# VH-VL binders against Rho guanine nucleotide exchange factor 33 (ARHGEF33): the designs that were tried, part 22

Target 1, 176 residues: Rho guanine nucleotide exchange factor 33 (ARHGEF33), of Homo sapiens (Human) (a8mvx0r265to440)
Amino acid sequence: KRQTVALELLESERKYVINISLILKIKATFQGSDGKRNSKERSLFPGSLRYLVQQHLDLLHALQERVLKWPRQGVLGDLFLKLTNDENNFLDYYVAYLRDLPECISLVHVVVLKEGDEEIKSDIYTLFFHIVQRIPEYLIHLQNVLKFTEQEHPDYYLLLVCVQRLRVFISHYTLL
Below, E stands for the ipSAE of ESMFold2; O stands for the ipSAE of OpenDDE; V2 stands for 0.75 times the mean of E and O plus 0.25 times the DockQ between their complexes.

## First folded at step 14 (VH-VL; framework fv_roledumab)

Design f6 (from f1 with heavy chain S31D F102Y D107Y; at its last look DockQ between E and O 0.74; V2 from the best seeds 0.71)
Fold by ESMFold2, look of step 14:
Structure f6 (fold): chain C 176 residues (1-176), chain A 122 residues (1-122), chain B 107 residues (1-107)
Amino acid sequence: as target 1 above (176 residues)
Amino acid sequence: QVQLVESGGGVVQPGRSLRLSCTASGFTFSDYYMHWVRQAPAKGLEWVADISYDGRYKQYADSVKGRFTFSRDNSQDTLYLQLNSLRPEDTAVYYCARDSLYPTGDYAFDIWGQGTMVTVSS
Amino acid sequence: AIRMTQSPSSFSASTGDRVTITCRASQDIDNYVAWYQQKSGKAPKFLIYAASTLQSGVPSRFSGSGSGTDFTLTINSLQSEDFATYYCQQYYSYPYTFGQGTRVEIT
């Protein structure tokens, strides 16, 4: 059922957002000890991270409004079409995130290891990984919604475009 | 109806212990970071501690580190603050507060309890 | 720890007045600032986050501004219910810290 799969997407986004928002608190533990940032501490986390988390929060809010007020012909494709639009920087922030990530991982390893808390180090790596995997997870969710969407449904073409845009984007992960 | 209700305050002698609790209702407690903030009589606000939504991460103000322990029980929607080795300067109203990280991404204190009074006096 | 310095400490005003409260951070904290209102015997009430974003339900006569180290809370037309103590708070880094408070009193 189409609404059931949409509710699964909504709940998945809610849990994802709550989980990854922790990274902002973890970042706060490494900021501002004596009043001046240094370049290594400021490079521990990708520069796009705060904006990327905010984009996911905006998506969650839009999904809650759409899925919880599910009209007879519920439409989801417009939300993801807007998110993947060439004028929206969402995917560009993901590219920046992926380019920054190797250096950030190296710096977290050095800084967190010197402080000696292996549990927080492991959690940082897990959170970084969850962000990397989220776009592929959207593809899976949208493909499932599309499977239960009739060709006459106003969402069919929108979902098809979104799925193709996400497939193209994901193929570039291995090239970067 | 979103609520936070503190309890466990009282009058104790220096060096003794108290256990504060805060019961949450009207929201999904396990989705939120939570805080303790205190206010000494006729003074300003002082952040005391916070705890992650799953209880794994805790931070304390330097003034209480090593003496206070923050915990949560998500099955009972309850926070606990164990106050050990109490000093006269710990005398304050203790508030629990909800963090706004979820769903705003900015971690200010959007919901506060009524507070519970702790008095440390000989 | 990041020190937050509020001024003035106390402010006498009449209804209808424009009231300005300032808060200075000991370092650049971007816009990681919240403002709270506290009436006597009550818990603080959340007003503003991200230096300038009004919490839902806060009257539009309240506004916040600033970035970096200098922040301002403005009440454009003071109402009788606005007589209270106001606190700024940074959430840029641990430990989170509050300003000393600004008491807005009836003249």
Scores: ipSAE 0.595, ipTM 0.830, lowest interface PAE 1.9, mean pLDDT 87
Fold by OpenDDE, look of step 14:
Structure f6 (fold): chain C 176 residues (1-176), chain A 122 residues (1-122), chain B 107 residues (1-107)
Amino acid sequence: as target 1 above (176 residues)
Amino acid sequence: QVQLVESGGGVVQPGRSLRLSCTASGFTFSDYYMHWVRQAPAKGLEWVADISYDGRYKQYADSVKGRFTFSRDNSQDTLYLQLNSLRPEDTAVYYCARDSLYPTGDYAFDIWGQGTMVTVSS
Amino acid sequence: AIRMTQSPSSFSASTGDRVTITCRASQDIDNYVAWYQQKSGKAPKFLIYAASTLQSGVPSRFSGSGSGTDFTLTINSLQSEDFATYYCQQYYSYPYTFGQGTRVEIT
């Protein structure tokens, strides 16, 4: 059922957003009055991270509204079309995130190891990974919704386009 | 309706202990960072501590570090603040507050309880 | 800890007045600033976050501005229910810190 898979997408997004929000809290723990620490902190986390998280929050809110109003508005494709179009900064932030991530991982390894907190390091890496894997996860979710969408449904072609866009995007980045 | 209700305040002598509680309702409690903020009589607000979603991460103000312990029970939608080795300067109304990070992307305080008064006096 | 210096401590105003409260951070904190309203005997109320974003349900006469170290809360056309104490807060780094507060009193 379309509604069921849509709900699964929503719940997935909710959990995802909660999890990645932790990275902002962790980031805040590395910030302080020490200029040296601030400089190091800026390098530990991609600069686009905050903005990317906000984009996911916005998506979550939009998804929640659509799923709650499913009987009237059982359409999701337009949300992801907007998310992945050139007018939206989401993909730009994501590309920036991917660009900066290798260096951030390296710096986290050096800086966090010196502080002796393996748990935080593990959490940071896990969260970095979750962000990287989210685009492929969206592809899977949208394919599942599409699977239960009739060709005559207004969401059908929207979802098709989204799926194609995501596939193309994934194919361009080896980290995904 | 989203609500936070504090309890456990009272009058104690210096060196004694109290345990404050904060019960949440109207939202998925485990999805939010939570905070304690206190306000001494006729004074401003002071952040005391926060706790992560599952309680794995805790932060404390230097003024309470080593004396106060923050915990949460997500099955009961309840926060706990154990106040040990109380001092007169700990006299304040203690508020529990919900972190706004999840809904806003900014980790301020969007929901507050009514507060519970703690008085430390010899 | 990051110090938030709020000014003035108190002042009198009348309904209809334009009110401005300032907060200065001891270091650059980008836009990681929130504002709260607290009425006597009540818990603080969340007004603004990210220095300039109005919390849902807050009247549009409230606005925030600033980035870096200098921040401002403005009440355009003060209403009778706006007489209260206002606090700025930074959440850039731990520990989170508040300004000293500004009491807006009736003339």
Scores: ipSAE 0.798, ipTM 0.913, lowest interface PAE 0.6, mean pLDDT 92
ESMFold2 (binder alone), look of step 14: mean pLDDT 90; pTM 0.921

## First folded at step 15 (VH-VL; framework fv_roledumab)

Design g1 (from e3 with heavy chain F102Y S103E; at its last look DockQ between E and O 0.77; V2 from the best seeds 0.00; counts 0 for: pae E 2.6 > 2)
Fold by ESMFold2, look of step 15:
Structure g1 (fold): chain C 176 residues (1-176), chain A 122 residues (1-122), chain B 107 residues (1-107)
Amino acid sequence: as target 1 above (176 residues)
Amino acid sequence: QVQLVESGGGVVQPGRSLRLSCTASGFTFSSYYMHWVRQAPAKGLEWVADISYDGRYKQYADSVKGRFTFSRDNSQDTLYLQLNSLRPEDTAVYYCARDSLYETGDDAFDIWGQGTMVTVSS
Amino acid sequence: AIRMTQSPSSFSASTGDRVTITCRASQDIDNYVAWYQQKSGKAPKFLIYAASTLQSGVPSRFSGSGSGTDFTLTINSLQSEDFATYYCQQYYSYPYTFGQGTRVEIT
């Protein structure tokens, strides 16, 4: 059923946002050191990270309102159409994130081994990877919603455009 | 209603221990970082500690590090602050506070309890 | 730790006045600043985050500005319920710290 698959997407986004919010707290642990660095020193965390978290939060809140108040003909495609639209920088933030990530991983390896517990280092890498995985996961979720969406449903065309845009983005998905 | 209720405050002699608790209601407790903030009589606010949504990560102010222990029980929607080796300087109203990170992406304190008074005196 | 210095420590004002409270950080903290209002005997009330973003339900007469080291809370037309102590707080890095407070008193 369409509502059930939409609830799975909402639950997935909730868990994702909770997890990636942890990385901002870890960043706050190390920002005091970053604030004293010379202008030529590399950043410990991708610069796009805060903006990505904010956009995922906005999506989560929109999904919560839409899915929990599921009307007779519930629509999700408009939310993801806004995310993938040229007027929104969401995917551009992902490109910036992916571009910066290799150097951030290298720096975290050096800095965190000196300053932190081995467990927190593993968690940082896991969280960085979860962000990388999220666009492919959105594609899978939207394909599942589309599977249970009739052609005459107001959401059908919106979902189809969103799925196509995510597929194009993933096909151009360049590892950093 | 979103609510935080502290308890466990009281009058205690220096060197003794006390356990504070904070019970949450009206929101999904396990999604939020939580904090303790204290305020000495007629003084400003001092951040004391925070704890991650799952309890794995904790940070403490230098003034309490090694003496205070923060924990949470997500099955009971409850926070605990163990206050050991209490000093007169620990005399304050202790507030629990919800981190707004899950709501806003920023670490402000959007919900506060009314506080519980801890008095450390001879 | 990052020091937050509020100015002034207190001042007197009348209803209708424009009130400005400043907060200076000991280092660049971007816009990682929140503002709180506290009335005597009560818990603090959240007003502003990210230096300038107004929390839902806070009257529009409140505003915040600043970035880097200098931050301002403004009340554009003071109301009788606005007489209180105001705190700034940084959340740029641990430990999180508050300003010493600014008491806004009735003249």
Scores: ipSAE 0.472, ipTM 0.815, lowest interface PAE 2.6, mean pLDDT 86
Fold by OpenDDE, look of step 15:
Structure g1 (fold): chain C 176 residues (1-176), chain A 122 residues (1-122), chain B 107 residues (1-107)
Amino acid sequence: as target 1 above (176 residues)
Amino acid sequence: QVQLVESGGGVVQPGRSLRLSCTASGFTFSSYYMHWVRQAPAKGLEWVADISYDGRYKQYADSVKGRFTFSRDNSQDTLYLQLNSLRPEDTAVYYCARDSLYETGDDAFDIWGQGTMVTVSS
Amino acid sequence: AIRMTQSPSSFSASTGDRVTITCRASQDIDNYVAWYQQKSGKAPKFLIYAASTLQSGVPSRFSGSGSGTDFTLTINSLQSEDFATYYCQQYYSYPYTFGQGTRVEIT
C-alpha cells in the first residue's frame, strides 16, 4: 500500500513537472530581442518561477530514484523535509511567487488581449494555477503515504513533521 | 538505451519536397520537447524548429518558416519534418534532438540522433 | 535574434594544456548557455548547461563559467579525445542560436 501511494505521488509529480515546463517555453517566446519585450516578459512571469521549476525537477528526480528503487522500507519523508527546511529557499521562492502572481495575471491579460492568442493565455493561467495548488497536493499525497506507514517505520516521524510543516505553511498563505 | 534515429534524407532538386523522420527509443517520448537542428557542410549548427510534447506548440527559425512543417506521433515515438520548397541553402545534415528541459530544467539538447543528409542541387 | 560570438575560430593545443574558449552574447542572457562538443562526422555531444553545470557523464576537466554576456568553456588538461569543435548555444529566447564554433586541433 505504501508503495502504491508513493507511485501515485511520483506519477503526479511527473505530470506536474511536464506541465510547468511548458511555462518556461512560453516565457522564452516572450523574451524577444527587443529590450522592451524583456521588460514585459519579466512582468508577465514571477521572478521566482525558474527557481521553483528547478526545485520541483530536483524533487522529481529524487522521488523517482526512491520509488523505483524501493527498498523494503522505503523512505520519502526526508526529501520533503529538506524541501520544507528553512535552509532551503523553496518555500521562500513559493512565497515570492504568490506575491508576484496577481500582477503577472493582470499583465498577461493585457498583453494577450493585444496579441489575440487566447490559447496561450489559457495555458499560462492554468499553469499558474497548478503551481499554486501544488503545495496542498503534496500535503494530500504525504498524508496518504502516512496512512499506510507504521509508527515503527523510519519514515513515520519524517512524514509527520513534513505534514505539519506543510499545514502551517498553507495556513499562512492559502489566502494568497 | 536512449536513442534517436533520423531517416528520409536524400538528393533533391530545388523546389521539391522531402519528409524526414526521427524515431525515439529508450525514454518516454511524449514527455519531451523535441528539436531539429541542421548543419550545412563545413559550417556550424543552426536551430531549425521545436515542438511541444503534445504537438500543440511549434517554433520555427525564420529561414524555414512557411516552408517546413514539424509534427510528431507520440503513439509511434516519431518526429516528422516536412521540407517543402527546398532551396540549395537547405543543404545540410539534419539532426533531431531531445530538449533537456525535463532532465535539467534548461532548454539545451541532451540527446542527438546521428543525422540525415539532405542535398538540394540542380 | 541573439548573436553568439565565439572565439577563437580555431587553435592548436597539446595534450595536457589548459584551453579556454569564449562566447559573447549580443545581449544579457543571464546563464542560459549550453556548450557542445562535436567530433568530425559525428553528432554534437552535450557538455554543459546553465553556463556552468556539467552534464552527467562529462569529465570533470570540462568547466563552464559566465553570466550576462560573457561565457567561457575551459578544458583543464586537454586529453587526446578532446580534439574537436566546440559550440556555445543560447536558449534565453527564440530563435535559439549557436556560436560559430571553435576547432581545437592537435599541435
Scores: ipSAE 0.883, ipTM 0.938, lowest interface PAE 0.5, mean pLDDT 93
ESMFold2 (binder alone), look of step 15: mean pLDDT 94; pTM 0.954

Design g2 (from g1 with heavy chain Y53W; at its last look DockQ between E and O 0.70; V2 from the best seeds 0.00; counts 0 for: pae E 2.1 > 2)
Fold by ESMFold2, look of step 15:
Structure g2 (fold): chain C 176 residues (1-176), chain A 122 residues (1-122), chain B 107 residues (1-107)
Amino acid sequence: as target 1 above (176 residues)
Amino acid sequence: QVQLVESGGGVVQPGRSLRLSCTASGFTFSSYYMHWVRQAPAKGLEWVADISWDGRYKQYADSVKGRFTFSRDNSQDTLYLQLNSLRPEDTAVYYCARDSLYETGDDAFDIWGQGTMVTVSS
Amino acid sequence: AIRMTQSPSSFSASTGDRVTITCRASQDIDNYVAWYQQKSGKAPKFLIYAASTLQSGVPSRFSGSGSGTDFTLTINSLQSEDFATYYCQQYYSYPYTFGQGTRVEIT
């Protein structure tokens, strides 16, 4: 059961990374500057976005390695502990993302009305929201892994710390 | 083994059409952006088009926009490039290439096919 | 469109030489640069992305550097298989564009 829930986390991360890779392609569509520079093109997307995407890609690769080679006492919490570590700055960049997002949304509304493709507009909003949802989704996944983790398991306290860190983060920054 | 194999090139008169194909193997095709890049004889490389992993997003170079159509069939792991209203300046080797975004987070071209030659002459 | 200008267009060298190829972008493109090697009659081979990150399986004699507008590809101790044409490519914005190429030839 524990392995099954870990596989669900891995599959969820795979689908998430595929989806958000599209946002970098959309960003490339808007970040050119042939002639007159436009600061709104540079601010249409949160500045932390490329870093966050790289962190999610690194997590996906680590999950693939760990979950596909599942040892008797598979440990998962160390990956998320690293992700939430102060040295990593992941959560700090995530805070910057959430802080920048309202302005980015308003700029997308203005820019897309002038040059808009309805599908592109819808996809940008969906992808922005999907990134917002991802931390709460990690919390749910880790709580499910913890549910099937015995207290004596080496992963138990690692998961407890991760769950608590994510819960605090979500409660602190849900209002943007 | 990761591989891309192009086909469908040939010699054709100006104004006619060709359809190029690219068959992928050895990787999960439906996770990747894919590209066409061409190279005229004794010339440099020119990006032609790309397509999103699900086929929804497409971009074209200005030189081919309105004449070329890029599509994919994920059930057959195959790319298609429909070349309409061909001109002598479209004469080139056409490569399909895999975008490295899902591997590295960067949009370089990490896997290339061998290319297929398109010659447009009267 | 962002223009990529390579220097030199052609370069004569011997095995063991250190070779440096430069690429200049028409605007700041951060590190969104890749390098490719192409031998006559063959498809390009991916060498470097993000200006300086070597692709897996590429010999360590290859290195890349640069940020902003100026980028370099360096081959330290040129080997016989390294005689080829080299291209830089930007992927900062659409349309993606290549440099005109640098041909590295045997002296």
Scores: ipSAE 0.541, ipTM 0.825, lowest interface PAE 2.1, mean pLDDT 86
Fold by OpenDDE, look of step 15:
Structure g2 (fold): chain C 176 residues (1-176), chain A 122 residues (1-122), chain B 107 residues (1-107)
Amino acid sequence: as target 1 above (176 residues)
Amino acid sequence: QVQLVESGGGVVQPGRSLRLSCTASGFTFSSYYMHWVRQAPAKGLEWVADISWDGRYKQYADSVKGRFTFSRDNSQDTLYLQLNSLRPEDTAVYYCARDSLYETGDDAFDIWGQGTMVTVSS
Amino acid sequence: AIRMTQSPSSFSASTGDRVTITCRASQDIDNYVAWYQQKSGKAPKFLIYAASTLQSGVPSRFSGSGSGTDFTLTINSLQSEDFATYYCQQYYSYPYTFGQGTRVEIT
């Protein structure tokens, strides 16, 4: 059961990363049409977006490796511990993302009204939302893994710490 | 082994049509953006088109817009490039390439096919 | 479209040489640059992305640098298998564009 929930996490991450990668492609489309949109103040996309996508991709690769080597490398908590560490910029990027998001949403609305591409608008908003919801989703996944982890297992305390860190983070931000 | 194999190249007259195919193997094809890049004889590389993993988004170079159509069949792990209204300047080796976005986070081309030659001449 | 101006177009070098190829973008493209190697009659090979990150499996003698408009590919000690044509590419915005290429020939 522990392996099953780990696989579910991995599959979730695969789907997530594939989806959010589209936002970078969309971003590239807009950058070609208006050089002025590259300014932080006029960007349709949060400045931390590229970094966040990279971090998620790195996590995906790490998760894939661990799950493929299961049960020899059946530890996941260290990956998320590193991700949520104060020394890591991951959560800082998320905070920056959340701060920029309202303005980006407003700008997307204005630009799409001018260009008339409702499909792109819908996709952008959906992707923005997915990124916001990913931290809570990680919490759910990790709790599920923890549920099937014995106290004597090396991953047990790692997962506990990660779950606690994510809970604290979520409690500080209303958009999550 | 990750591999791309192009086919469908040949010699055609101006104004004619040709359909290129690219078959992927060794990876989850439906998870990747794919590209066509061409190279005229003794010339450099030119990006032609890309397509999203689900086929909903397509981008084309201005030089081929309205003439070329990019499509994919994920059930067959195959890309298609329909070349219509061919011109002599379309003469090139056509490469299919995998977008590295899912691997690296950057929109480069990490896997290439061997290419298929298209010659447009009267 | 963003223009990538590559220099030089060609030059001769010897095994063991330090080789430098430059690429200049017509506008600021941050680090959205990739480098490729192409041998005669073969498909391009992916070398570097994000201007300076080495692709897995590529020898460490290859390196990339630069940000904004000026980019450089360096081969620290040229090997016999490195004689080829090299291309820079931008993926900052559509359409994606390549440099015109640099041919590295044996002396």
Scores: ipSAE 0.890, ipTM 0.942, lowest interface PAE 0.4, mean pLDDT 93
ESMFold2 (binder alone), look of step 15: mean pLDDT 92; pTM 0.933

Design g3 (from g1 with heavy chain Y57W; at its last look DockQ between E and O 0.74; V2 from the best seeds 0.74)
Fold by OpenDDE, look of step 15:
Structure g3 (fold): chain C 176 residues (1-176), chain A 122 residues (1-122), chain B 107 residues (1-107)
Amino acid sequence: as target 1 above (176 residues)
Amino acid sequence: QVQLVESGGGVVQPGRSLRLSCTASGFTFSSYYMHWVRQAPAKGLEWVADISYDGRWKQYADSVKGRFTFSRDNSQDTLYLQLNSLRPEDTAVYYCARDSLYETGDDAFDIWGQGTMVTVSS
Amino acid sequence: AIRMTQSPSSFSASTGDRVTITCRASQDIDNYVAWYQQKSGKAPKFLIYAASTLQSGVPSRFSGSGSGTDFTLTINSLQSEDFATYYCQQYYSYPYTFGQGTRVEIT
C-alpha cells in the first residue's frame, strides 16, 4: 500500500509537470509580440514561474528515481524536506508567485479582451490555479504515504516533519 | 532507446503536396512537445513548427503558415506534417525533434530523427 | 523574429586547441539559448541549454556562457570528433531561431 500511494504521488507529479510546462510555451508566445511585456511590472506571468517549474521538474525526476528503485530507496521524506527547507528557494519562489498572481490575472484579462482568445485565457487561469493548489496536494499525498509508513521506517519522521512544514506554510497564505 | 524516425520525403513538383511522418519510440510520446526543423542543402537550421503534447496548440513559422499542417497521433506515437502548395524554397531535410522541456525545463531540442529529404523541383 | 548572429562562420583549428564560438541576439533573451553540434550528413546533437548547462552525456570539454545578448560556446581542448558545424538557438520567443552556424575544420 505504501508503494501504491507513492506511485500515485509520482503520477500526479507527472501530470502536473506536463500541464505547467504549457504555461512556459504560452509565455514564449506572448514574449515575441510585446517586448515591453518583459518588464516585471507588466508581465502576464509571475517572475518566479520559470524557477518554480524547474523545481517541480527536479522533484519529478527525483521522485521517479526513488519510486523506480522501490523498495531499496523507499524514502520520500528527504526530498520534500529539502524542498521545504529554509535554505531552499522553493517556498520563497512560491510566495513570490502568490504575490504576483493577482496582478498577472488582471493583466491576462485585459490582454485577452483585446486579442479575443478566450481559450488561451482559460488555459492560463487553469494553469495558474494548478500551481496554487499543488502545495495542498503535496500535503494530501504525503499524509497518505505517512498513513502506510511504520514508525520504525526511516521515512516516518521525515514525512512527519514535511507534513508539519506544509501545514504551517498553508496556514500563512489564504490563497492556498 | 529513445528514437525518432522520419519518413515520407521525396521529389515533387511545385504546387504539389507531401505528407511526412515521424515515429517515436523509447519514451512516453504523449508527454512531450514535438517539433519539425528543416535544413536546406548547405544551409542552416530553420524551425518550422511545434505541437503540444495533446495536439491542442500548434505554432508555425511564417514561411509555412497556411500551407503546412502539423498533427499527431499519440496512440500510434506518430507525428505528421502535411506539406501543401510546395515551393522550391521548401526543399530541405526535414527533422522531427523532441522538445526538452519535460526533461530540462528548457525549450530546446534534445532528440532528433535522422531526417527525411524533400525536394521540390519542376 | 529574434536574430541570432553567430561568429565566425568558419575557421580551422587543431586537436588540443581551445575553440570559442560566439552568438549575439538582436535583443535581450536572458539565458534562453541552446547549442547544437552537427556533423556532415547527420542530425544535430544537443549540447547545451540555458546558455551554460551541459546536456547529460556531453563531454565536459564543452561549456557555454553568457546572458542577455552575448553568448559563447567553448571547447577547452578540441578532439578529432569535434570537427563539425555548431549552431546556437534561442527559445525565448516564437518563432524559435538559429544562428547561421560555425564550421570548425581541421587544419
Scores: ipSAE 0.875, ipTM 0.934, lowest interface PAE 0.5, mean pLDDT 93
Fold by ESMFold2, look of step 15:
Structure g3 (fold): chain C 176 residues (1-176), chain A 122 residues (1-122), chain B 107 residues (1-107)
Amino acid sequence: as target 1 above (176 residues)
Amino acid sequence: QVQLVESGGGVVQPGRSLRLSCTASGFTFSSYYMHWVRQAPAKGLEWVADISYDGRWKQYADSVKGRFTFSRDNSQDTLYLQLNSLRPEDTAVYYCARDSLYETGDDAFDIWGQGTMVTVSS
Amino acid sequence: AIRMTQSPSSFSASTGDRVTITCRASQDIDNYVAWYQQKSGKAPKFLIYAASTLQSGVPSRFSGSGSGTDFTLTINSLQSEDFATYYCQQYYSYPYTFGQGTRVEIT
C-alpha cells in the first residue's frame, strides 16, 4: 500500500512539472526584443520561477529513481528533507514567488488583455496558482505515505520532520 | 534507444503542399515539447516551430506563420508538419528536435533527427 | 527577434590548438544560450546549455562562458573529430534564433 501511495506522489509530481513548465514557454513569448524595453524591475513573471521549476524537476528525477526501484525499505523522507532544510533555498524561493505573484498576475492580466484570448488568461492564472498549491499538496502526499509507514521503518522519523516543516511553512504564509 | 526519424520530404513546385512526419522512440514522447528546425543548402539553422507536450500550445517563425501547421499524435509518438503554399525559400533540410526542458529545465535541443529534404523548384 | 552574431565566420586550426568562438546577442539574454556542433551532412549535436553547462557525454575539452550579451565556446585542445561548424542559439525569447555558424577547418 505504501508503494501505491509513493507511486501516486511520483505521478502527481510528473504531471505537475510537465504542466507548470508551460509557464516558462509563455514567459518566453513575452520576453521579446521590442522596440524599447521597460525596466527589468517590472518583470511580468516571478523572478524565482525558473529556479522553482528546476527544483521541482530535480525532485521528479529523484522520485523516479527511488519509486521505480521500490525495494521493501523504500525511503522518501530524505528527498523532502533536502528541499526543506535551512541550507536549501527552495522554500525561500517559494516565499519570493508568493511575494511577487499578486503584481505579476495584475501585469499579465493587463498585457494578455491586449490580445483578447480568455483561454490563455485562464491557463496562465491556473498555472500560477498550481505552484502556490504544490506545497500544501506535498503535505497531503507525505501524510499519506506516513500513514502507511510503520514506526520502525527508517522513513518514519524523516517523514515526521518533513511534515512538521511543511506545516510550519504553510502556517506562516497562509493568507499572505 | 532514443531516436527521431523524419519523413515526407520531396521535390515540389511553388504553391504546392507537403506533409512531414517525425516518429519518436525510446522516450516518453508525451512529456516533451518538440520543435522543427530547418537548414537551407549551405546555410545556417533556422527555428521553424514548436509544440507543447499535449499539442495545445504552438509557436511559429514569422516566415512560415499562416502557411505551416504543427501537430502531434501522442498515441502514435508522431509529429506532423503541414507545409502549405510552399515557396522556393522554404527549400531546406527539415529536422525535428526534442526540447530538453524535461531533462534539464532549459529549452535547448538535446535530440535531433537525421532530417528530410524539401526542395521547392519550378 | 534577437540576433545572434558569431565570430569568426571561419578559421583554420591544427590538432592541439586552443579554439575560441564568440557569440554576441542583440540584447541581454541572461545565460539562455546553447551551443551545437554540426559535421558536414549530419544533424547538429548538442554540446552546452545555460551558457556553460556541458551536456552528458561531451568531452571536457569543451567549455562555455558568458552572460548577458557576450558568450564564448572554447575547445582547449582541438582533436581531429572537432573539425566542424559550431552554432550558438538563444532560447530567451521566441522566435528562438541561431548564430550564423563558425566553421573550424583543418590547416
Scores: ipSAE 0.603, ipTM 0.845, lowest interface PAE 1.7, mean pLDDT 87
ESMFold2 (binder alone), look of step 15: mean pLDDT 91; pTM 0.936

